# Designs tried in a protein design chat: VH-VL binders against Peptide methionine sulfoxide reductase B3, chloroplastic (MSRB3). Part 5

Target 1, 158 residues: Peptide methionine sulfoxide reductase B3, chloroplastic (MSRB3), of Oryza sativa subsp. japonica (Rice) (q6auk5)
Amino acid sequence: RGTAGRRRLQVVVAMSSSAPPPPPGSVQKSEEEWEAILSPEQFRILRLKGTEYPGTGEYDKLFAEGVYECAGCGTPLYKSSTKFNSGCGWPAFYEGFPGAIARTPDPDGRRIEITCAACGGHLGHVFKGEGFNTPTDERHCVNSISLKFIPASEDSKL
Below, E stands for the ipSAE of ESMFold2; O stands for the ipSAE of OpenDDE; V2 stands for 0.75 times the mean of E and O plus 0.25 times the DockQ between their complexes.

## First folded at step 1 (VH-VL)

Design M4 (framework fv_modakafusp)
Fold by ESMFold2-Fast, scan of step 1:
Structure M4 (fold): chain C 158 residues (1-158), chain A 120 residues (1-120), chain B 107 residues (1-107)
Amino acid sequence: as target 1 above (158 residues)
Amino acid sequence: EVQLVQSGAEVKKPGATVKISCKVSGYTFTDYYMNWVQQAPGKGLEWMGWVDPEDGETDVAEKFQGRVTITADTSTDTAYMELSSLRSEDTAVYYCATSRGMYYSYFDYWGQGTTVTVSS
Amino acid sequence: DIQMTQSPSSLSASVGDRVTITCKASQDINNYVDWYQQKPGKAPKLLIYDASNLQTGVPSRFSGSGSGTDFTFTISSLQPEDIATYYCQQYHNLPWTFGGGTKVEIK
């Protein structure tokens, strides 16, 4: 069940590259609906705020050109051009698409959780002021399982 | 292969100071926080403090403040825990253990432990 | 300081039994709890992190669950090599605190 799905994903990527992210909270499903469409691992991380082991994620060392979407709702979250090697053991980005990432302090006030603004899916945490040579001085440390990488299409590149 | 190798057993008198080392290999020393954990004989685990080897920032549990100094030497990839004014209740095994920053605090790599005996 | 109350302090079970250990935090810690196994004379070994995530290389008979204040660690079918003391640990607030430990012995 391969080729039609790949073509549909390329169309979605092309549209999302030119469009703003969906409004915050615009993708809502019951936990039962999420559990039905997500893998157990994706559900644990995106809905139950789990964390993958450092260094094991699919995207930890991937630097190909493309767009990282929310694995739950398909909202574009990060451009590959914002990805950098921070050594944290998870994929790291210095900024998301405008309005795509929501921030919420953890109950202890020490971490700032990042979530997909559209569906509320847990991504990881953001850290600021660590002295990385990036435009924002921010590190968005993100679970690979929360993301779906969409490679740049031949049409989109040039 | 990640390894944390600690210095050997120590026997000290009350009032003395002990300094334990933890030499790391198999990863970039500055990528992980180094924690120290005390375990008294037949007792549970007690967190003492941590150091960020990248900038030398430390935090020490209140029980050990004023007696514990935790440091890191990036030229030798070695962390140290120094405990002063030793008392008999400091008799314990001391472990170094890595965590991924203060905010990601599971201890995924441990040293073998260093036994410190305080006796008169 | 957040207190972690672990129960039971010790248990004896037969090979193949389901073993359950509980850990209660004195305040809401979300899912910021880890579980460790310690065999006599050895350093602790991480089994479960963030309440329910199985560490790489750890057998699937080990599992964790819970959120907020009440957490459970389970061994679905006890094996001889599982004789050890098990500890929960919270990392919601400094200082990090451990439960008192549960000594697991085989009959």
Scores: ipSAE 0.000, ipTM 0.498, lowest interface PAE 13.8, mean pLDDT 83

Design M5 (framework fv_modakafusp)
Fold by ESMFold2-Fast, scan of step 1:
Structure M5 (fold): chain C 158 residues (1-158), chain A 122 residues (1-122), chain B 107 residues (1-107)
Amino acid sequence: as target 1 above (158 residues)
Amino acid sequence: EVQLVQSGAEVKKPGATVKISCKVSGYTFSDYYMNWVQQAPGKGLEWMGWINPEDGETDVAEKFQGRVTITADTSTDTAYMELSSLRSEDTAVYYCATHYYDSSGYKAFDIWGQGTTVTVSS
Amino acid sequence: DIQMTQSPSSLSASVGDRVTITCKASQDISNYVDWYQQKPGKAPKLLIYGASNLETGVPSRFSGSGSGTDFTFTISSLQPEDIATYYCQQHNSLPYTFGGGTKVEIK
């Protein structure tokens, strides 16, 4: 009943990976509400901008077909087809779904933070111009804890 | 300019404790793991451990467990490595080095301190 | 722990020569290998990261290749300022481990 009911309400609506993501800032909760529905590690990373240790994430070396959703709000963020091996120690993607990823320079000006556009959850950082042979020449390095992998059903198109 | 500046050379007797500092400038200290690396005279590089300045979590290599304490002071942007029960085998240059904790980890140690020479002699 | 076996331990070459150093991991580490240059009395300097990526400001004569367990570092045309000891390092898992180093000297 308590916070378990709230968690179910956060995921009662299934979203298609082909649908546009929710508008920026469309998922709003107090920090107390996020603390109630997220694990302590998810809260630290998604809300407090923490980072998981390199090489330890659940999705670091996962290349199965599916969709990666925001662990906080369930918004589809990345197709597995955009995931590539960059060797960085975190899952890496070369692009997100249109409008799903927000970009903000870090306070130190050195990196560009990426967040879930819908809820503001911290994902990691994006890097450009590293010479990867991908359509964007971008590397989105993302905490596994910020993501929830949804395996593709038989022969799903992404 | 991004820089790691280490404390000066130390000469210690066997059994003493040494505490080396590594002051960070030019970036957000809590965003990056701080690593410590030992290099004995004429020998290669050996990883000692790291600290996450954001929460103070540490990991110390088995060889140094029980003798090494790694700490961080976010108010002064300074990391510390304290090595106790010094032996002659601890005579070495000690380096601090960063990797991108809040980026990708794709570069292990792209920024290094200048090194601190510790001599242990009787 | 992952062992990094680096070879040769030392080499002597002439200015303009192609220099090749190898590093073998005891386990599959994908491409989580970096290469460092260390000149006498100085801290190591990152040259190559993620097995094959050239660090910013590093001359194009330096290159890296390999994946899995076998990695190669190359200097296409050795220059006098390249006299140094070179180290590979894996950062796939803790503890981080370095190769034994290769001392590069001019004949």
Scores: ipSAE 0.014, ipTM 0.564, lowest interface PAE 7.7, mean pLDDT 84

Design M6 (framework fv_modakafusp; at its last look DockQ between E and O 0.44; V2 from the best seeds 0.00; counts 0 for: pae E 4.3 > 2)
Fold by ESMFold2, look of step 2:
Structure M6 (fold): chain C 158 residues (1-158), chain A 120 residues (1-120), chain B 107 residues (1-107)
Amino acid sequence: as target 1 above (158 residues)
Amino acid sequence: EVQLVQSGAEVKKPGATVKISCKVSGYTFTDYWMNWVQQAPGKGLEWMGWVDPEDGETDVAEKFQGRVTITADTSTDTAYMELSSLRSEDTAVYYCARVGYSYGLHFDYWGQGTTVTVSS
Amino acid sequence: DIQMTQSPSSLSASVGDRVTITCKASQDIRNYVDWYQQKPGKAPKLLIYDASNLETGVPSRFSGSGSGTDFTFTISSLQPEDIATYYCQQYDNLPRTFGGGTKVEIK
């Protein structure tokens, strides 16, 4: 369905605030299926494990209240309260929703990849013990293209 | 130990093309974006664009669009900047400078610079 | 494009003097400013990142401060080896842009 004009999105965070992520591996699609529904840049990042140029991501400088979902499958990944300014040029979070983030060492053992547990979409890397003043001293360094931000709504308070 | 070594000075005529190399050592080439910066004689610094050596993704600042191609060759650990349709105002020193994945915002290492002179 | 207005364009000071250089951004760029030193015939060298953080191996007489639109770079006690041109550079938004530079000379 390719319509002219921008569709209005319902911006409600109630489900994202409390809903658990889908089970690990519960979203499986072929590469062709992913390519059909993802933008070229989303596909490069989420499926081909690319990295956006630092400082360019839509959410790098965003600190509004809300929830960050996987851009591929819609799984809630991070709440805005865990986002912090790491100075790295990508959105940084010190903690994801329970069970939402999978970790896998890179083949060369130098970094730890983080992926959406549900669909395997590449998010970026996690770093530990860098000395940040955050509860976990972890930096989930995440491509903005891998995320979809769902802002808190003033109307949802009702 | 980190080194960025650029190719030597060039003298070119208007309308020609120059291709500057930046060979790296002392680090994993694909872990860092390579950037290019122009400095005209007696002038300040101007950012030109970048390449990600891992997958060849690149972007060029609007001022240089259509004339600049930035590439990387992982078999030789070398980045390139090619500037075509040279004009007299392209006379400058050109620097390569890296930014990285972990703290990829700062130009922490620079090449020595390559002087390009464009004259009739 | 974010314009970085750097002042003064040049200055002369005596060894031991306090030197202050400013940059003003055309919009709020938080603390996303680096300061570079460039000696004649050499590539720029990073001194200060994120407005106020000293790069490894840089003498403590160099410092930076500011946030938003107004940024200051200070040499607390000017030394002969500090003769150089200093540049601020913002990285909050592409294209990355530099200030016009401040040439620092010893009287």
Scores: ipSAE 0.291, ipTM 0.726, lowest interface PAE 4.3, mean pLDDT 87
Fold by ESMFold2-Fast, scan of step 1:
Structure M6 (fold): chain C 158 residues (1-158), chain A 120 residues (1-120), chain B 107 residues (1-107)
Amino acid sequence: as target 1 above (158 residues)
Amino acid sequence: EVQLVQSGAEVKKPGATVKISCKVSGYTFTDYWMNWVQQAPGKGLEWMGWVDPEDGETDVAEKFQGRVTITADTSTDTAYMELSSLRSEDTAVYYCARVGYSYGLHFDYWGQGTTVTVSS
Amino acid sequence: DIQMTQSPSSLSASVGDRVTITCKASQDIRNYVDWYQQKPGKAPKLLIYDASNLETGVPSRFSGSGSGTDFTFTISSLQPEDIATYYCQQYDNLPRTFGGGTKVEIK
């Protein structure tokens, strides 16, 4: 924004964070600092790479319009429009915001871990080539506890 | 071939403790939660709890809290269910059943069951 | 806890008959219901998942339908090997809860 300058025809609405996204690794905290601000369950999942029991997550069955942020650092990760019903027992998305999701093969090389690119918080895993009728044919299978849902409007359906 | 193989039948006195095992093969043990289900004679199925073999986290149904301990040993690919302070009402067949990491919440494979009889 | 009410508790039918079992949830569980078959002395076996999907290797005479609170399991042509107790189970919320079971017998 400037002082009374010309406005662009493109209107960028940042619901939960400024555009562009935070640089990779831009949110750095010690383990002690994360323990102080996260719940024990959030710390277990985001920092210790835990997994919530399937079907128990707050967002597993939520299809309201909005944005899903990292529960640790507040970075926008997924649009509700990319969420789909995969039947896996966790919220599933077919793509994240550009640059928001980092990918790392698990030590055994069998799965690909997804993390928040800004803070390194563990989200879950991505699976490819399963035949889903989505633009990417990817399933980002994400712990609800790793996410914070921000509704787009008051009229969003439960 | 996926298999869940449970330990053999047990006969116990009231007040005793029983520990049942469920050894898995044919898949990666840490990719699935292991659930335990109780079935009393002539009765239906009742969910008892689960363990995540990857990190050892557990949850136990309220009815069984305080008496049931569920554990997993990744070195032997074996899950355990330990039930203490046994009563006659604990006479039942106990099943382990896995639930998936990638393909949904279904009990797609079950152990063969372990009969526990509690009598004086 | 979500209660699953299964009906009937038992039935007797002849080989070749259509058998229908119902399951009612105490609250809306969408399609988060599975059906299991348990033969005498054996562990339960998954037949139908997510209300209406046939598990791999399960004969096509088995089917499921329904959503919300009312679910139906059908055997279109009963075979001798189908003699068993059938259970519905919800996994919409913990604790997982089963219906009381329906014992299917041959006349």
Scores: ipSAE 0.125, ipTM 0.693, lowest interface PAE 5.5, mean pLDDT 87
Fold by OpenDDE, look of step 2:
Order: structure tokens, then C-alpha cells, then sequence
Structure M6 (fold): chain C 158 residues (1-158), chain A 120 residues (1-120), chain B 107 residues (1-107)
């Protein structure tokens, strides 16, 4: 009577330890170094604080599941679940990953600039209290050029 | 109070260049895009292009490419539209109109318009 | 380019009448539509934004509806001061494009 030993396949669910977001300011490059690795349009937006034309951004109408990273340094910035249709002409999010977004009031005091906390790359502006039905009632208005979308299916391969 | 004040009427000959101005007041010039819209006599509205006064970036409609230059002077809070190689078909009223960042891309304030007449 | 087909090109109605103007987009533009009023010799004025929102200071007799490709502008009770040409405009993509306009007159 051969006792077939049930080998419990311990499926080690490798919890892909999402590397903690790099500390603020952890990515430092000279402007010349950035210019060498970024496209001209990326450089204009991320480093020269330009604004892409509204309605033209790659991610304005994208609502697929995934993560939006900084196009400059690759730091995760936004979950797709925080993206909403604001009608502003740019990708809109109601919150970023904790510590991923830096806020700086504009000199005129009317807007608040948002940047990647890791590399300082310009993302756009955040607006508050506009009456959106979101958990925060904040609108992170972000240039598509400042972002790289990573579909959820690709994260599972890491 | 927000105001967009345009330069006065122009009469030009074919082949000439016209430059019209739009001076703003009552708001931060660099916080809004400035657009230009053409309206031929008895016709509809046609978007020409816009400028971001903050960085000077511009885009112009294909119809006007090569002939239109849109600029912004932040020192005087004035936007400009220059149209070269004027034709009779360029006879129109030209409007400047601002677009904000907060609540969509609406032309919420307009200049009073500038009439440009192109005649031989 | 996104085409905005506006109809009718002109209409005449009596004071107190309901006036309806339509605009059809050549593609899905969500709610990225504004409506403007232009009186003779004046610059256009924003009346409705994002298809259905009334601009501040605009009378409540003006309204807008629609999404996707079909949009409607309505004057619930036409007034003498409403004599103007009305335009729809899309801002979904560049270039910005306007409808052909609707001239509204009073009988």
C-alpha cells in the first residue's frame, strides 16, 4: 500500500516588494544630462516647465489599469484608480503615491505646481475644492509628456 | 476686471503684413493661453492658433501655417498676431480670447476684435 | 480635424418660443463642447461650457445638453435681446473648431 506523499507545492507567492519610492531628491542630474536622455518635448515639459497643448496628450483619454511613472526618472507617481475625467484637457488624478509628488506654490499665489519628488521633474498643477466627486476633491492636472504609463499586466512580470 | 483690449482697425494692401495686439489686464497674463480667432465678413468663427505666454510656445492652424506668427510679451502683458502675405480673403475681424487651466478650455474672455481690410 | 455640424443655419421665432440648436461632432468628444453667443458687431460670449454648464451671469433660459457626438443648445423662452448668432465649439483636440453658426431672429 504505497503512501503517495502529497508534496505540498508551497507556491511562494513572491510578493514583489515594490521598491519603496526613492527618497525625495534622490535622482540628481544636471540639465545637460537630462537633455541628453530626454526627448526635446520631454525636456521642455519636465525640465523647462512647459505645458503640452490640451487635448493632445497620450494619456488624456486613457483609463486602463496600471501605474503612471515619471517619464524622467521612472518613479511611480499615480495609480490608474486615482485617474478621473475632469474635462480639463489633461490627465487628471485626485492623489499621487505617498511622498511621490512635491508641491510648490507659484510666485503669484494662484496655482500650486506639482513635481516629481524624486527628480524634480515638472508634472503640472494641482487644484483644490473644485467640487469633483473624488475622495480628495483635488485635481492633479498632469502633462502626459511627464508620464509613462505602465499597464498592470506588465507589473506582474517583475 | 478682466479686460482684453485689441489694437485698432488696419487697412493693408495685398502682400503686406499686419500685426495686431491684445493687451490684457485684471489677471495674470502667464496663467492663461491666448488664442486668436478669425471671422470673415458674414462668416463663422475660425481658430487660428494660440500662444502660451509662460514659455512662448505656439501652435497655429494648418490653414495659417507659414503666414501667422503668434507671440506674447510678458513685460507688457500683450499678445500679438502677425499675418503676412495678406490676401483679400484675409479681410476679417480678428479676436483674441483667453483660455484658462482650471475649468476646461473655454474662451471665457474676448477682445473687442480688430478689423483688417485687405484691398488693392 | 473634428468637424462640428451645426443646424439650423438660421431660424426665426416669436418672443417666448422655445429655440433649439443642434451640433454634431464627427467623432466622440465627450462633453468637450462650448456654446457661444455673438451679437452683431460684438465679440462672442461664452454661454454654456462642458456641454451643459451655464456660465456665470448667463440667464437660466439658456441650457445645453449632450455627450459624445450629439449636442443641443436651448433657449426656453426667446427674448428680444437674444437676437444673435450662436456657435458650438469643440475643445477635444487641436485645431479648435466651431460649428457653422445659427442666426436667431425674432418674427
Amino acid sequence: as target 1 above (158 residues)
Amino acid sequence: EVQLVQSGAEVKKPGATVKISCKVSGYTFTDYWMNWVQQAPGKGLEWMGWVDPEDGETDVAEKFQGRVTITADTSTDTAYMELSSLRSEDTAVYYCARVGYSYGLHFDYWGQGTTVTVSS
Amino acid sequence: DIQMTQSPSSLSASVGDRVTITCKASQDIRNYVDWYQQKPGKAPKLLIYDASNLETGVPSRFSGSGSGTDFTFTISSLQPEDIATYYCQQYDNLPRTFGGGTKVEIK
Scores: ipSAE 0.203, ipTM 0.747, lowest interface PAE 3.2, mean pLDDT 91
ESMFold2 (binder alone), look of step 2: mean pLDDT 92; pTM 0.935

Design M7 (framework fv_modakafusp)
Fold by ESMFold2-Fast, scan of step 1:
Structure M7 (fold): chain C 158 residues (1-158), chain A 122 residues (1-122), chain B 107 residues (1-107)
Amino acid sequence: as target 1 above (158 residues)
Amino acid sequence: EVQLVQSGAEVKKPGATVKISCKVSGYTFTSYYMNWVQQAPGKGLEWMGWVDPEDGETDVAEKFQGRVTITADTSTDTAYMELSSLRSEDTAVYYCATKYDILTGYYPFDYWGQGTTVTVSS
Amino acid sequence: DIQMTQSPSSLSASVGDRVTITCKASQDISNYVDWYQQKPGKAPKLLIYAASNLETGVPSRFSGSGSGTDFTFTISSLQPEDIATYYCQQYYSLPYTFGGGTKVEIK
């Protein structure tokens, strides 16, 4: 690999958390219940671990201020301030809210799947040590369909 | 556009070695594993192995271990599959194909070469 | 090695018919299954990835479903251009393994 070294992860206190996430696995529903509340595309991605086509996601080019929630359960997952342009064709973030993102190695051992810790909804994958100039040197590559963007409140300057 | 272009058909004697090339264009060669797949006449697909072009790491299916060498040349964006000690049952079409994305890990990047026919005959 | 058992090995159907092909893994592979179409003399073409996702440019009559050990591939309304051999493939664990293939012919 041609990537610079990894930064240590010591982000234990997240002052920008709006609320603590639900405990891991605390949002559990049957397949029927998920199908009832999710669109077919959301169900395919969040529950069946699908992937959206690169460059087509709603949030691929969005850099407005706000919070990205899990489209399935509403748990806050990422601050817009952690979003960066990695060129991957999907929204990329360098860290999630504390405890919000679960990590599971893919069976081949080369990729780490990321899911919503509360409901298990599939988000995408995390990559480490690629030399990005971010605090974590991590890239969370995430389906737009797995997310719901909540814009920050704005005051008019005029 | 993404293209995988393989070398031409080969006719070999039993016991010989064959080396097939797969030249890529239209994407970053080091971002995806290059797989090799064998298809004997009238038979199904059988995975032979892969190479990671970034570091040269390989994994080869047990059936082909000791006879298959898979390599990548990043200066020419070309992958190679070398099969030694050829037997008549090695008569097949051989494909190179991408599968896994090392950098994104998220979208199956699935492109295939046109295939190379290898005939082993006495 | 994970074995992929594909059924049927061949089928003949009429234009407009619903065609179903199944694939059974010898162990739990989650959703790590792709489906390929191969026409005579051509390389395989990816149709469905990760069990249920339609590849770009592939007609909507093709679909996939299943998880764990049992997977299904469906053509909702068979067309003449769909004459081909179809393969499932697991990529849960090395070595990658393919099903035996299903040859689809039109009567």
Scores: ipSAE 0.000, ipTM 0.523, lowest interface PAE 11.9, mean pLDDT 84

Design M8 (framework fv_modakafusp)
Fold by ESMFold2-Fast, scan of step 1:
Parts: structure tokens; sequence; C-alpha cells
Structure M8 (fold): chain C 158 residues (1-158), chain A 121 residues (1-121), chain B 107 residues (1-107)
């Protein structure tokens, strides 16, 4: 439902966002180690910078309350309250947890790649100044397969 | 039309329990969180907690934990706030308020009329 | 908990005056602030959401601005029916917290 409020799990994660973010690059693994723990599709996207087809991702149309973690390392990246419908064909967020998202210009300088700051896993790209009615006027367009959704109903797991 | 109608004023003794109702109409009860807000006489607003009527899950502010129980009855489209071990500082007006979230924005768009609870010996 | 400090606690102004109320958050809350009006004996009413958006049916003389830790609520031309207490409220994190309120009176 698109009109529901936040739950306890989001509060716990939001409170933890006031703690220092995981150190940049704190999760280091060889390519072989990543291949052993990730699915082939997760590896393609997180480590090889692949992209999902638009509209096919698990979280593209999900608006349930919870937290989105990095599928590779488990670092909390986005609150569900920052998720919005941008029409881009991928899940969109206007803001990540402090320090959780790293930004790097693409080689041609035209786009800004976003990655998990802790493990370097590829998430997607961020766009700014598109006139969205959000606090940041940013759109973090993210591959669903780069994320693991933790529902608010599972607050005992935190 | 959306309406939130609360139960009437209560006068209670210290140590008693009070249960306030908030009956809704004009929308699908399970689509929105129901929040409870306390306002002591001449004081400001203080959030107490919320319930998700769809599954009954609640979150209660630390100050009220152990004394407040928030519930929802989908058969009657009514939310409840029960406050136990009443003391004089619980004398207040209590409001229910519907929480709505659209595009990452959250606000209370509809409020009940308020229920006055007086705790006196 | 996020503390919301509202100033002033009360003010008196004349009809037609510009009234400004401020709200300061104890930490960065982006634009996650709403403003409510409460008339004596009545429930609060939403006026502004997401720091600067006017709720449907609310007169255009009411406006909000700000981001981060500092927020402002303005009545461009005070009317007699605007006598009320005004509250800011953050929704960045639970528990939701309100400012202490600003009582607006006519001179």
Amino acid sequence: as target 1 above (158 residues)
Amino acid sequence: EVQLVQSGAEVKKPGATVKISCKVSGYTFTDYYMNWVQQAPGKGLEWMGWVDPEDGETDVAEKFQGRVTITADTSTDTAYMELSSLRSEDTAVYYCARGTMVRGVYYFDYWGQGTTVTVSS
Amino acid sequence: DIQMTQSPSSLSASVGDRVTITCKASQDISKYVDWYQQKPGKAPKLLIYDASNLETGVPSRFSGSGSGTDFTFTISSLQPEDIATYYCQQYDNLPFTFGGGTKVEIK
C-alpha cells in the first residue's frame, strides 16, 4: 500500500544511520570469493556493473515498509520511506543512509555511478535536478538485484 | 468524507486504566496507520505511537512503553489506545490521527476531535 | 530522539502583519517537517507538509521553507481567524517529535 506509514524496523535502522557508516572499502573480497557467495546475476550486476532490464526487478513496484540492504555485504543503503515512483523502470530512492552510497563519475563524465561505499558493489546511477517533489531532487535509480529488502515486520532480526 | 470519531470524556482514579476508541469512516481502514497523540493542559503535542490496522503491528514511544497498548479492530473499523496505571500527569486530551505517506512524504491529514481524560482522586 | 526547538513561544501582531515562526532540529532532518495549526478547543490541522508544500484547501498566505536543521513558517498577512498555536513536527525518525508551539495572538 502506498499510503502506509513507517514501522519499528525503519526506526531502528534510521536510528542506526546516526551511527558512523561502515568504513569505505571495509568489505574486501577477491573475485573468486564474490562468485562463491553471490548468485550469477548478483555477481554480474554488483561486481561486473551490469544492468537489469527496465521493469523486471523485484523491487521496481514494491512500496512496503522496510530497509534495503546491499545484496553483497548487507550494509543498510536506503529506507523504504525514501523510495518513490519516478517511472524509470527500476526502484528509485531520493536519499541513502549517511555515508552508505559512494559516487563516481562514469568514464565519459555524463553519468554518476552509485556504489555501496562498504564493498564497492554497483547499484546504479544518480540523477539530479529533474524537478521531482522530493527533499533532495535526486533520483537514485538502482538495480533490484543489488538490494535485499528487509520487511518492517521482521524487526526482531535487528 | 473521511471522519475519525473518538469516544467521550473520561474521569479516572489514579491507578486505573482508560481505553479510548477512534472509529473511522470514509476510507479503507487498513490502508493507513493510526497514530495517537497526547496533549497535556496548556502544553504541546506528544506522539505516543501508531498501529498498522492491516496486521496489528505497533510502535510505541519509549515514554509510554509498558503502559500503553494500541490496537485496531478491522471488524468495526475502530482503533484503540489503552493507558494503564494512570497518574495525575496523564490528565490530557488524546487524539487519534491518520498517517499518510505519498512519494516519501509523511503527514497527519485527518485527526479525531480529541478525548479528554482527567485523572483525579 | 530528535528535538524540535520552536521560536518564539508566543507573539502578538496586528491584522495584515507578516508573521514568522522558526523551528530548529537537533540534527539534520532534510526537509522532513510538517506544520500544524491548532485553534483553541480544536484538533490540530495540517497546513504545510514536506517543509514547503501547501495542503489542499489551506489559504496561500501560509508558507514554509527551510532544510537541514532550520525551518521557517510564515503568514504573509495575518487574519483574525489565524489566532491559533502553530506546531512544527519532524518525520525523519520515530518517535515523531513536535516543536513546543507558537501561540499567535492579535494585538
Scores: ipSAE 0.000, ipTM 0.501, lowest interface PAE 14.0, mean pLDDT 83

Design M9 (framework fv_modakafusp)
Fold by ESMFold2-Fast, scan of step 1:
Structure M9 (fold): chain C 158 residues (1-158), chain A 122 residues (1-122), chain B 107 residues (1-107)
Amino acid sequence: as target 1 above (158 residues)
Amino acid sequence: EVQLVQSGAEVKKPGATVKISCKVSGYTFTDYYMNWVQQAPGKGLEWMGWIDPEYGETDVAEKFQGRVTITADTSTDTAYMELSSLRSEDTAVYYCATQGYSGYDYRYFDYWGQGTTVTVSS
Amino acid sequence: DIQMTQSPSSLSASVGDRVTITCKASQGISNYVDWYQQKPGKAPKLLIYDASNLETGVPSRFSGSGSGTDFTFTISSLQPEDIATYYCQQYNSLPYTFGGGTKVEIK
């Protein structure tokens, strides 16, 4: 433990993690507007449903305390406490914040796509029933490029 | 009808370079990753590398790094695999194979070329 | 690199027999395993994707199961046209790797 977190309020992270997600579809932009604010790789993944190379993502092996937001719209999607090591080659989470993640079956029924509920940005896919000893028995396998990690803040005086 | 048609058999001398083509039809070329697979006579399948034809990004297996170049020409819907500094151990059948990559919805090799036999002999 | 250890390397069975092939990954790969059939002189053909899903047009006698590190491929009632070499493949991580193959023959 070290008790480092006990002496200070994590105000910024608490606000981010406790804030309710925007309503589904509340962030809408044209393709041109998304291209203007996203990097080419972020646009490929978030808007064109691309996938980053397995094992190469920034957050694949990150287990620091914080919140993962949508890289496109800033909506909080996952707590670091739900992140686990699944060996999938991408960051894996066993649940998102309530209402933050939308699910859409792929046309052939092979996979269930997960997207940011607020802006529709592509995150990856969810898998069920793999026996990972998590509370949900779900694995949200997510592109690092779809996410922005916000580290926990321990100082209430900012 | 989806088809992958590879170039014909090649006979090369040690030290030469071979360039194999894989021409696709019946689907949008940029919607599928193209993989290359080597199979030595009487042996199993070995992955060589992959190209995203939409962006030209490639990844090549360590065994082939420095000798393999994978390219794609979107104007002709053709992928290429070029193998240089040929050795007798490169005698094999080479396959191209598509892999869906829109969210990696189909992370399996959907369609395969017929194979190109390369013989390296002195 | 993820190593895919396939067993057995070869087998002989009679028509109508149940044939089982196993594949073990050196690391956890979830359900990211496919199975391919290759007949002599031909390109491989996808039979099973994502460990347990039967590809369209493939006979129901073929099945797959498993997750994590241990995977099984089964032919419930071997037919003469099933003489081939079968390969597992992982696509969890680059480089993609194949099992060593299992040659299935009829005795």
Scores: ipSAE 0.000, ipTM 0.509, lowest interface PAE 11.2, mean pLDDT 83

Design P1 (framework fv_pabinafusp)
Fold by ESMFold2-Fast, scan of step 1:
Structure P1 (fold): chain C 158 residues (1-158), chain A 120 residues (1-120), chain B 112 residues (1-112)
Amino acid sequence: as target 1 above (158 residues)
Amino acid sequence: EVQLVQSGAEVKKPGESLKISCKGSGYSFTSYWLGWVRQMPGKGLEWMGDIYPGDSDTTYSEKFKVQVTISADKSISTAYLQWSSLKASDTAMYYCARHGYSSGWYFDYWGQGTLVTVSS
Amino acid sequence: DIVMTQTPLSLSVTPGQPASISCRSSQSLLHSDGKTYLHWYLQKPGQSPQLLIYEVSNRFSGVPDRFSGSGSGTDFTLKISRVEAEDVGVYYCMQSIQLPYTFGQGTKVEIK
C-alpha cells in the first residue's frame, strides 16, 4: 500500500445550519470546459486531485471574517468561523455548510476525501478523533487553491 | 519550527529490552503519521512502520512486525519504538520522520537519529 | 514489495557541473487519485535524511532551484543543474504508493 493511513472509513458530522444546502451534482462540465475556465494549477488540484505545497496556500494563515467558496463553481463551502489553527500547513475547518461537502473513501480505503458536493471539485481530506477542541472533533484539511475567500465586507454583493 | 527530537544513543547487550523516543514540537502531533526508519551501518534506509497518534493506529513492515512495537503518547507528543529482546543485528541508526495525508505520503521532517549499538 | 533501483550508485562531480540520478520502480507509481508517489531525499555525511523533492517534481521548502525532478510511471530522474560542495551526500528515491514504503539503494555524490 502506497498510502498508509488511519482506519476511519465513515464519518458523520454535525453540519452548520446557517447556509442552504447546495444542490448535489448541480454543476456539470466536461474536463475540457474545466480546463478553459480554471488555471492550470486549479485544474490540477480541483479536477486531478492534486495537493498544493504545504504552508504556501493563500488561506493557510488567513483568519479574516467571511465565507470560503469552491474555486471551481462558487458554491459556499465553509464559514470563516469554522476555521481553526491545526498546524497542518493547509487551511483547516471543523465543519462545512449543510450538504456542501461530499465524503468518499480514498482508493486505499483509509482516508476520506472531501469534495465540493455541487461540482465534485477536490478539496482535500477529513480527519476525525484528533482531540481538537471543536464541536465536531473533525479537521477538514483543504487546499487553498480549491477555495475562494469572500470577505464579510463583500457578502452583500454575492 | 517543526522539530522531531529523539532520545540519546544507547549501548546494550543482546537480550536486553529498549525503548527509544521521538518528541514532536511546532505542529499538531495528532494530525500526522510518524514513521520509523532504520539505517544499518554503511547501508541504506529501511522503513519499519508508522503510527497515527490521534487514534494509535499502527502499520508495520512485515520484516519488523514481530521484532518491535511502535506506540505513542499524544499527551506529551512523543512516539516510541521498543524491543523486548535486542539482537546484535539491531545495531543501527533509527530515525523518526513525519508524514501524513495533509502533507502527502512522504517524510517531510526527520529526527536527528538515535544510534543503537548491541554488542556482547 | 516494490523494488526501487538507482543508477549510478556513485557519482564524482566537478563543482559547477551538472549531475543526474535515475530511479526505476518495479511497478508504476501512478495512483488512481492522479498522484505519482515518488520522492527524493538527501542524506549529507553525519546528518539525517532531508526531503528534496516530493511527488516527482515538487521542491520542498528551502530546496534550491538547481534541484529538479521529472519522470512518470516507473522511470524518474533527479537533476542538479550545477553541483555545489554542500550537495555531497547520498541521494535516495522512495515510493509511497504501496506498503511497505521502499527506498532505492542510494547514490553517493562526491566532489572530484
Scores: ipSAE 0.000, ipTM 0.505, lowest interface PAE 16.0, mean pLDDT 84

